# VHH binders against Probable endonuclease 4 (nfo), part 20

Target 1, 285 residues: Probable endonuclease 4 (nfo), of Persephonella marina (c0qri1)
Amino acid sequence: MVKIGAHVSSSKSLDLVFDRGREIGADTIQFFLSSPRSWHWKERSDEEKELFIQKRRETGISPVIAHSSYLFNLASSDPVLRKKSINGVIRELKLCEELKIDYYVIHAGKSKGLKESEAVKNIIDSVKEIFSKVKLKHTFFLYETLAGQKGEIGKTTDELAQLMEPFKKENTGVCVDTCHIYSAGYKINDEEGFYSYRSELSKKIGLENVKVIHCNDSKTPFNSKRDRHEHIGEGSIGYKGFEFFLNDEYFRRLPFILETPKTADWDIKNMERLRRLIRTAPVAQ
Below, E stands for the ipSAE of ESMFold2; O stands for the ipSAE of OpenDDE; V2 stands for 0.75 times the mean of E and O plus 0.25 times the DockQ between their complexes.

## First folded at step 9 (VHH; framework vhh_7zox_3)

Design h04 (from g03 with G58Y; at its last look DockQ between E and O 0.95; V2 from the best seeds 0.00; counts 0 for: pae E 2.1 > 2)
Fold by ESMFold2, look of step 9:
Structure h04 (fold): chain B 285 residues (1-285), chain A 123 residues (1-123)
Amino acid sequence: as target 1 above (285 residues)
Amino acid sequence: DVQLVESGGGLVQPGGSLRLSCVASGFTFSDHYMGWVRQAPGKGLEWVSDISSGGSTYYADSVKGRFAISRDNAKNTLYLQMNRLKPEDTAVYYCAKEPYYDSTGYLEYFDYAGQGTQVTVSS
């Protein structure tokens, strides 16, 4: 059966992500491990970690996904910011390994006036340093596809292929965000465009390296280079784009995570909308 | 150990005012964003307001112009002045360390919160 869920609050205690996932009927969840706007790190007690593991088992919610802080920029030419970012990622990945979190999703970096080739090199050097300090046994480190706002690295499959090339022997991969790639110029809401993108992913990075789908509609038009998430079916992508992903023989096996606006019960509504688009018979649990 | 102790709640009539206080201990108060979050009966946690270490203030649309957040770093105390209170402001109000919210005001994260203080707005 296709696993559909949402980004949920990790406020107060990490184990509550499972209660919050259950409350909305999620099969899979994503959350932050720390405040996305603060460099301060909250040390977690053994009791909290044990309760997290217990609730994961009890609820059966899987896969479990962490999203990195938005403060991190692994491309930065500012040595203070880059070192803080590297240390932040190391701390988050170590916690992911302790908790058996399946995927860690990160925005690779922003050029901030650097040439793209220099930004890519900086990200690769940063990730090499990270992997020198953290051995990933369970968790996969995933570069997220980005819309291309203000020098973002990761807007094209070529950029992602470059970022992944040195780490083929490591637990690495890609998270595809439907809003981001649509805004970056991939016309995924028509059949020709979807299969062209799928073929490009397969050829340039390997389809098996795509591990998570961020499932978001778009407030802005095709190729806008803007990142503005919208409720499923209410944006420019429309139901058709999600239908292609949800019914694809490979992508249907991946977790689909909503990051849509959170007012009222919209997570429940958006998950229901996605589930109605699935044409394959449910797999018995 | 981080401790956040809220006070100042109570029963008021619509249009009334209350001033909430939160005394903090167990961390360097002046280094952190501090904020107020609330939980109405039968509802989830809602972000109300926060204030940066440097004193910059931010408000949810539902309280903008009626509530004023402030801090006294010498006393490790966070305040919320609540004016022109409405029945929909009825909730338990929590002091939160390092709150983070999305563009809709949904709380995606906080480190710690106190036990809260009840505010009831009823005629």
Scores: ipSAE 0.608, ipTM 0.842, lowest interface PAE 2.1, mean pLDDT 92
Fold by OpenDDE, look of step 9:
Structure h04 (fold): chain B 285 residues (1-285), chain A 123 residues (1-123)
Amino acid sequence: as target 1 above (285 residues)
Amino acid sequence: DVQLVESGGGLVQPGGSLRLSCVASGFTFSDHYMGWVRQAPGKGLEWVSDISSGGSTYYADSVKGRFAISRDNAKNTLYLQMNRLKPEDTAVYYCAKEPYYDSTGYLEYFDYAGQGTQVTVSS
């Protein structure tokens, strides 16, 4: 069965993400472990952690996905920021392991003036340090595809392949964001473009390493290099782009997470729209 | 232990005013973003306003121009001046530590919130 869910609020207590997921009928959920705009870390109580585990069992929501802070930049040329980012990721990953969160999604970083090669190197070095201090047994560390905004690393499959190469023995993978790859120049809204991208992923990344799909339409046109999410079917990608993923033999096995604008009951509506696109049988490559 | 205690809610007529207060304890108040969120009957939590440690203020579109957030770090107190109140402002208002919201005002995160204070706007 295709798992459809959404990013939900983790306000007040982490365990409430399951309540909020259940409220919208989600099969899977994503949330922030801490404020994505603050360097302050909130220690979670044992009670909260236990309740989190309990509610997960009760609701059956799975998989469970954490999204990293937006403040983190593993590519940063600023040693202070880079170190803070590394430490932030370490804390978040430790909590993920403790809570047995399935996937941790991160934006690898931005070069901000560095050459791409230097930025990639910095990211790799950062991740090496992270994995030296955190041993992932349950959680997978996922690089998210990026839209191609200024300095972003992870906007191409080549970049992601480079980032992943040193960590083949680690729990690593990729989260594909439909809006981001579309904005980055992958034409997934038509059949040829979708299969081209799929083939590229297979060749350069390995499909088995794609673990999560962020399912977002785009407010901006193809190859805009902008990150602007839109409701499913309301953007420039359109229903077909999502239909291809949802009915693909491999991708249909993955969790689909909505990160669309939170207005009215759009989460429910978007989930319904996605579910309508699911066929009884998968389409073979 | 972190504590946030709201006060100042009540029943007012449309067009009326209220001033909410929140007294914080158990953390360094001055170092954190503070804000107000609200929950109307049958609705989820909605971001209302927040204020940075440096005093920068932000407002949801629904309350912009009518509400004013402020803080007194010496008193560990957060305020919300609500003017020109409307029936749609009826909700339980919560003081929140480190609120984060998306571009639509959806409250994605906060560390802690108080018990809330009821605000009812009705003719």
Scores: ipSAE 0.331, ipTM 0.704, lowest interface PAE 1.2, mean pLDDT 94
ESMFold2 (binder alone), look of step 9: mean pLDDT 81; pTM 0.818

Design h05 (from g03 with D31S; at its last look DockQ between E and O 0.06; V2 from the best seeds 0.00; counts 0 for: pae E 12.2 > 2, placed apart)
Fold by ESMFold2, look of step 9:
Structure h05 (fold): chain B 285 residues (1-285), chain A 123 residues (1-123)
Amino acid sequence: as target 1 above (285 residues)
Amino acid sequence: DVQLVESGGGLVQPGGSLRLSCVASGFTFSSHYMGWVRQAPGKGLEWVSDISSGGSTGYADSVKGRFAISRDNAKNTLYLQMNRLKPEDTAVYYCAKEPYYDSTGYLEYFDYAGQGTQVTVSS
């Protein structure tokens, strides 16, 4: 069965992500471990952690995905910001390991005036420091594909391959965001473009290293270099792009996570739209 | 229990101004992100503005330059000054505790919202 879900709120208590996932009919969920716009880290009580584990077991929602704070920049030339970011990632990954969260998704970093090669070096150095202090036994650390807004690192498969190369023996991989790659110049909403991208992923990264799909339409046109998520079928990608991913022999096995605008019942509606695109039978998928 | 009580809405002509207030209770107001969201009749919630515990502000493109968010932590009160109002600004305006936005700046959720205050901009 194709696993479709959404980013849900982690507010009030972390275990509530399972209640919120169940309420929208999600097979899989993503959430923040802390407020995405605050440096404040709240230590979780043993009771909250126990409730989280219990509710994961009871609901059967899987995989479970955490997204990093938006404040982190592992590329930063500002040593205070970079150190805060490294420490933040370490804290989040340690909690992921304790709770056996399957995937941790991060935006690698922004150059902010640095040369791209220096930004890549800074990210690699930051991740080396992170892995020197956290051993991932369950959780995979996933670089997310990015749209390529000013200074973003990770817009191309070449950039992701560079970021992954030093960590081939670590639990690392990639999260593909459909809006981001479409905006970055990968024309995934036509058959030739989709299979070209798939081939490029396979050759440069290894298809098996793609672990999560962020399933978002785009408010902006192809190759815009803009990161503006839209509801499924209402943006420039349209249903065709999602149909290719949902019915692909490899990608269909991955969790599909919606990060579309959160108003009314749109998570339910967007998941329904995605489920209608799944064509394959007669065997379990 | 958390309570958010909005006030200051009303009927105003295009080009006019209103100031919304939101009095908060039941939590440590000064330590939380606060914001304004709005809902036009028959439509979903739209992010308008937010302000961090430290006073950093953000605005939707549709209101930037016309609206100003502020907070008075001593009075547990959030404000929204709305200038050069347009008919498109007609909505119920809600004060929100801890609104969260995705990587594109769209509203993902919030902890609490008040009952709202109606703003109507009509000739």
Scores: ipSAE 0.000, ipTM 0.211, lowest interface PAE 12.2, mean pLDDT 87
Fold by OpenDDE, look of step 9:
Structure h05 (fold): chain B 285 residues (1-285), chain A 123 residues (1-123)
Amino acid sequence: as target 1 above (285 residues)
Amino acid sequence: DVQLVESGGGLVQPGGSLRLSCVASGFTFSSHYMGWVRQAPGKGLEWVSDISSGGSTGYADSVKGRFAISRDNAKNTLYLQMNRLKPEDTAVYYCAKEPYYDSTGYLEYFDYAGQGTQVTVSS
């Protein structure tokens, strides 16, 4: 069964993410472990952690996904920022392991003036350091596909393959964001483009390494290199782009997470829209 | 050369309305993502609203429900209808061509911006 959910707020208390997920009828959820726009790390109490585990069990919401802070840049040429980013990721991953969060999604980084090769190297070095400090047993570390904004690393399958290559023995993988890949130039809103991209993922990344789908439409046109999410069917991707993923033999097994604008009851609406696109029988390649 | 010329700013009382216009030239307006940004005294540049080439709109939380962005491609003009204005809306408003945003949706940079138009909300 296809699992559909959304990014939910973790404000006030981390355990509330399950309540919020339940309120919208989510099968799966994503949230921030701390403020994604602050360097301040919020320590969670034992009581909060226990309640988190309890509510997860009670609600049955699964898998559970954490999204990395947006402030982190593992590619940064600024040693202070890079170190802060590394340490931030370490803290977040440790908490993920403690709470048995299934997936940790991260934007690898931005070159910020560096050559792409240098940025990739920095990211790899950063992740090496991270994994030297954190042993992932339960949580998977997922690189998110990026839209291709200035300096972003992870906007192509080649870049992701490079990032993943040194860590094949680690719990690593990829989160595919439909808006991002569309903006990056993968034409997933038509059948040929979808299967082309699927094939590319299979060859360069391995489909088995794709663990999460961020399901977002795009406010901007194809290949815009922008990261602007839109409600399902309201953007330039359209329903077909999502239908392909939802009915694919492999992708339909993954969690689909909405990161669409948080207005009114759109999470519910978007989830309903996605569910309507699901067929009883999957499409085999 | 790309030109963006803003107009429509002025002094208005709280609760009042203004309509900003931006006339674009030097590029194919209809093909580009456009937006409004503003800078209040002593503050940094803030994203206000944007509109895609396809007409999809976005708004900062601070202006949602009060501001409306639109475009007339035939006139190469971008508009911002500002209703229920507040003192905190006081700023220079700039028309921006191809604004880019970080992963959080915050304005990162833009391709080009006009000279700006002053909006002052005061009793």
Scores: ipSAE 0.009, ipTM 0.304, lowest interface PAE 9.9, mean pLDDT 92
ESMFold2 (binder alone), look of step 9: mean pLDDT 86; pTM 0.872

## First folded at step 10 (VHH; framework vhh_7zox_3)

Design i01 (from d49 with D102Y; at its last look DockQ between E and O 0.04; V2 from the best seeds 0.00; counts 0 for: pae O 7.0 > 2, grease 25.5 > 24.2, placed apart)
Fold by ESMFold2, look of step 10:
Structure i01 (fold): chain B 285 residues (1-285), chain A 123 residues (1-123)
Amino acid sequence: as target 1 above (285 residues)
Amino acid sequence: DVQLVESGGGLVQPGGSLRLSCVASGFTFSDHYMGWVRQAPGKGLEWVSDISSGGSTGYADSVKGRFAISRDNAKNTLYLQMNRLKPEDTAVYYCAKEPYYYSSGYLEYFDYAGQGTQVTVSS
């Protein structure tokens, strides 16, 4: 069965993400470990951590995904910002390992006045430092595909391949956001475009390294280089793009996470829209 | 340990004003974003306003121009001045520590919220 879910609130206590996932009928969930716009780290009690683990077992919601703070920039030439970002990622990854969170998704960085090659080097150096201080036994560190807004690193498969190359022996991979890649120039709502992108991923990264799909339509047109999520079927991608992913032999096995606008009960509606696009797969039993 | 205590709610006629207060303790107030969220009967938590450590403010479209958030770091107190109140503003108003809202105005994270103070706008 295809695992479909959404980003849910982690307010009050982390364990509540499982209650909130169940309330919307999610198979899989994503959430923030702390405020995504604050540098201050919230300490979690042993009781909260144990309750998180307990509710994960009881609900069966899986995989479980954490999204990094938006403040982090692993590419930064500002040594204070870069060090704070590295330390922040280390703290979040350590909590992920303690809670056995399956995937940690991060935006790799922004160049901000650097040449893109220098930004890529800085990101790689930052990740080397992170892995020197955190051993990932369970959690995978995932670079998210980006839309190509000014200075973003990770908008093309070539860029992601460069970022991953030094870490082939580490728990690393990629999260593909459908809105981002569409905005970055991958025409995934067309059969030829989808299979061309799939082939590019396979050759340059390896399909097995794609671990999560962020399943979002786009408010902006193809190749816009803008990051504006929209409800499934109501944006420029349309249903066909999602149908390709949901019915692909490999991608259908990955968690699909909605990050669409949260007005009313749209998470429930968007999940139902996605589920209606799934064709019958060969049964295993 | 962390405590957020709201006050200043009440019954007011349309067009009236109220000033909400939130007294904070158990953390270094001046280091954190603070904000107001509200919950109308039968609805989810909705963002109203927030203010950064440095005083930068944000407002939901529905309250922009009518509400003003402020903070007094010396008194560990957050305020919301509410003017030109409408029946649609009727809700329990909560003070929140470190709130984060998706672009649609819906809450995606906070560390703590208080018990709330009721605001009722009716004739």
Scores: ipSAE 0.243, ipTM 0.671, lowest interface PAE 4.7, mean pLDDT 90
Fold by OpenDDE, look of step 10:
Structure i01 (fold): chain B 285 residues (1-285), chain A 123 residues (1-123)
Amino acid sequence: as target 1 above (285 residues)
Amino acid sequence: DVQLVESGGGLVQPGGSLRLSCVASGFTFSDHYMGWVRQAPGKGLEWVSDISSGGSTGYADSVKGRFAISRDNAKNTLYLQMNRLKPEDTAVYYCAKEPYYYSSGYLEYFDYAGQGTQVTVSS
């Protein structure tokens, strides 16, 4: 069964993410562990944590995905910001491990004036420090594909491969965002482009290392290098782009997370649209 | 030395109009996405509108049909025409270079932002 869900609010209490997931009929969910707009870390009570675990069991929602704060930049040339980012990731990962969250998704960083090679090095060094302080037994650390905005690292499979190379023994992987890769220049909205990208992932990253699909349409045209999510079928990707993923023998086994605008009942609508694209039998290559 | 200087804010009654301006310097204005974000009291940043170098525009749902973004590359100036203003539009409005946001969290980022201009809509 293809698991489809959405990013839901974790406001007030973390356990409520399951209630909110259930309200929209989600099979899987993603949420922030703390406010993504603040550096302030919110400590969670034991009661809240227990309730989180309980509701997870009761609802059967799985897998459970945490998205890192957008404030973090593991590539930063500013040592203060970089250290702060590292510490932030450490705190979030510790909580993920404690709550047995399955996947932690992060934007690796932005060079912001650095050479790409330097930015990559900084990210690798940052992650080394992170893993020196956090031992992941359950949670996987996932690099998210990025749209290719200025300075972003993770916009190509080559970059991701470089980031992953030093950590093959760690719980690491990739989250593929359909909007991002489309914006980055991967033409996934046609069959040739989709299989080309799939092949590239297989060769450079390994398909088995792709753990999550962020399923978003794009407000902007192909190869725009912009990060603008759109409702499924309302953007420039179109239904076919998603159909390819949903019916692929491998990708269909992954969780599909909507990060589309939170207006009205669009989460429900988008989920329904995706579900309509699912075939009984997977498409063979 | 990137600079963004906003102007045009003020106090207006509901249903009124304002036109914001942003003068950019220190970079090739015509080559970049420009946009407006706003922050209401007690709230986080909210993406309002942006415009590509080619003139493609985007708007938040809350302002669609009421606001219009434009740019004059010859003058290195970004504009925001705000019509049919509502009390909920009250905020500090910031001009932003290369704004982008994450739909899942509605968090905005930009390479640079100005000091902001206060817009107050009140009867």
Scores: ipSAE 0.017, ipTM 0.371, lowest interface PAE 7.0, mean pLDDT 92
ESMFold2 (binder alone), look of step 10: mean pLDDT 82; pTM 0.833

Design i02 (from d49 with Y101T D102Y; at its last look DockQ between E and O 0.58; V2 from the best seeds 0.00; counts 0 for: pae E 4.9 > 2, grease 24.8 > 24.2)
Fold by OpenDDE, look of step 10:
Structure i02 (fold): chain B 285 residues (1-285), chain A 123 residues (1-123)
Amino acid sequence: as target 1 above (285 residues)
Amino acid sequence: DVQLVESGGGLVQPGGSLRLSCVASGFTFSDHYMGWVRQAPGKGLEWVSDISSGGSTGYADSVKGRFAISRDNAKNTLYLQMNRLKPEDTAVYYCAKEPYTYSSGYLEYFDYAGQGTQVTVSS
């Protein structure tokens, strides 16, 4: 069965993410470990952690995905910010391991005036330091595809390949965001473009290293380089783009996470829309 | 233990005004983003507005130009001036600690603890 879920709030207590997931009928969930606008780390109680594990078991929601803070920039030329980002990732990953969270999704960073090569180097160095402090046994560290906004690293498969190359022995992978790759210039909303991108992923990254699909439509046109999510079928990608992923032999095995507007019951609606696109048998490649 | 106590809601005619207040306790108020979220019947929580510790403000598109958020750190109090109210503004309004809307506009984080205050806009 294709697993479809959404980003849910982790406010008040982490264990509540499962209640909120259940409320919308999610098969899988994503959440922040803390406020993405604060450098303050919220220490979680043992009771909260135990309840998290318990509720996960009870609900059967899986896999469980954490999204990194948006404050982190592993590419930063500012040594203070870069160190803070590294330490932030470390503490989040440690909590992920403790809670046996399956995937940790991160935006690698922004160059902020640096050359791309320098930014890539900084990210690699940062991740090296991170993995020197955290040994991932359960959690996978996933680079998210980015839309291509100014300075973003991870907007191309080439960039991601570079980032991943030094860490092939580590639990690393990629999270593909449909809105982001569409905005970055991958034409996934038609058959040719989808298979072209799939082939490119296979060649440069390895399909097996793609672990999560962020399933978002786009408010902006193709190749806009903007990150503006839209409800499924309401944007410029359209249903076909998602149908390709949902019925692909490999991608259909992955969790699909909605990061669409949190209004009314749209999470439920979007999940239903996605489920309607699922065929009994996968498309042969 | 975070405590947020909202007040100021009520029934108003379309075009009317209300001013909400929130008194915070249990944390260092001045160190955190504070904001307002609302929930209409049958709908999910919606981000309305927030304000940084330094006074930087943000607003949902639906309330821009009509609502004004402010804070008094000395009093641990958050305010929301609501002008030109519309029926669509009808909801329970909650004060939130560290509310967030990602630049994409769709990933949200809300930490609220209060009972909220009812705002009803009706002719």
Scores: ipSAE 0.024, ipTM 0.475, lowest interface PAE 4.7, mean pLDDT 91
Fold by ESMFold2, look of step 10:
Structure i02 (fold): chain B 285 residues (1-285), chain A 123 residues (1-123)
Amino acid sequence: as target 1 above (285 residues)
Amino acid sequence: DVQLVESGGGLVQPGGSLRLSCVASGFTFSDHYMGWVRQAPGKGLEWVSDISSGGSTGYADSVKGRFAISRDNAKNTLYLQMNRLKPEDTAVYYCAKEPYTYSSGYLEYFDYAGQGTQVTVSS
């Protein structure tokens, strides 16, 4: 039924993400392929990759999502940073394909003083270069909606539509983060606002191109342009915003991934909170 | 194989001090962020401190001003000087390679951690 999960640690060995997902009762999982604040690339042995594939099958946890390093900036006018970012994405996507990871989620880029149109062009050029060197057969490359913090590209559906336009023949799509879009000015916690956003996505992106929901409440108010995740129901979005997504005919079919602040207990608590919002809740098991 | 071997834990009275060490092998130590995480009885993993390859340090609010992280790249060793210890500091302390946290002081990632060293602050 509705697939709810969380970002889990990929520490020690990638295959352990499935054990950690199972430990918290996740239907679906997300994780980093390597350290999100280091340029170091950790080579994975064939044994580790084989264990990953085996545990994916054994646990049945699906879909499986990787999140890009936070260091990557595909918009950068700094040639060293941009080249490192492109190479980093290529390496991560190649591993995703090898492991048959379903979705790869990335923050498209930050302008860092560039005009936004120039930043968008740089991102498109970077992604063209990436796809010239990686052929995606299984994995979808997903631009994540962003909060609109200084220089972020991907805060509006117009920007995402621009980023996707050249790649209609490629495995591309969008990940919607509830905290980010709320902070970017989409009032998803009331009925009019939710359906307006849904209609905008449908018209500008195509609803079928939305593949993942990052399910996070917001520590900051509506339209704050701040990226501060909060536990479900504890933030400014509140339960109603999540209820709209969880009970929508299309969105309910997508994986819902929590990226809320972590302790051993909070992923379990937040998943329970989300599951209780499903009006056609599963029969008690 | 990557190995992180912690030592220096023990029993200490409140107000006391301990110095933890972590000897690293199986990777280029000087290229990586290193840090300390801890797990108190019945609690989740808490990020304590980290230090970049260039020597920049970070601390959890609960230990700031009392703990000092350092590294000796020539010896592949990470240190945590813990002063003015409190009963609340009682935990297993783990040396971690590439720890990452965003907001709450709880980990979202690390590559490897050792088996840990017990710190008990009692009496």
Scores: ipSAE 0.190, ipTM 0.613, lowest interface PAE 4.9, mean pLDDT 90
ESMFold2 (binder alone), look of step 10: mean pLDDT 85; pTM 0.864

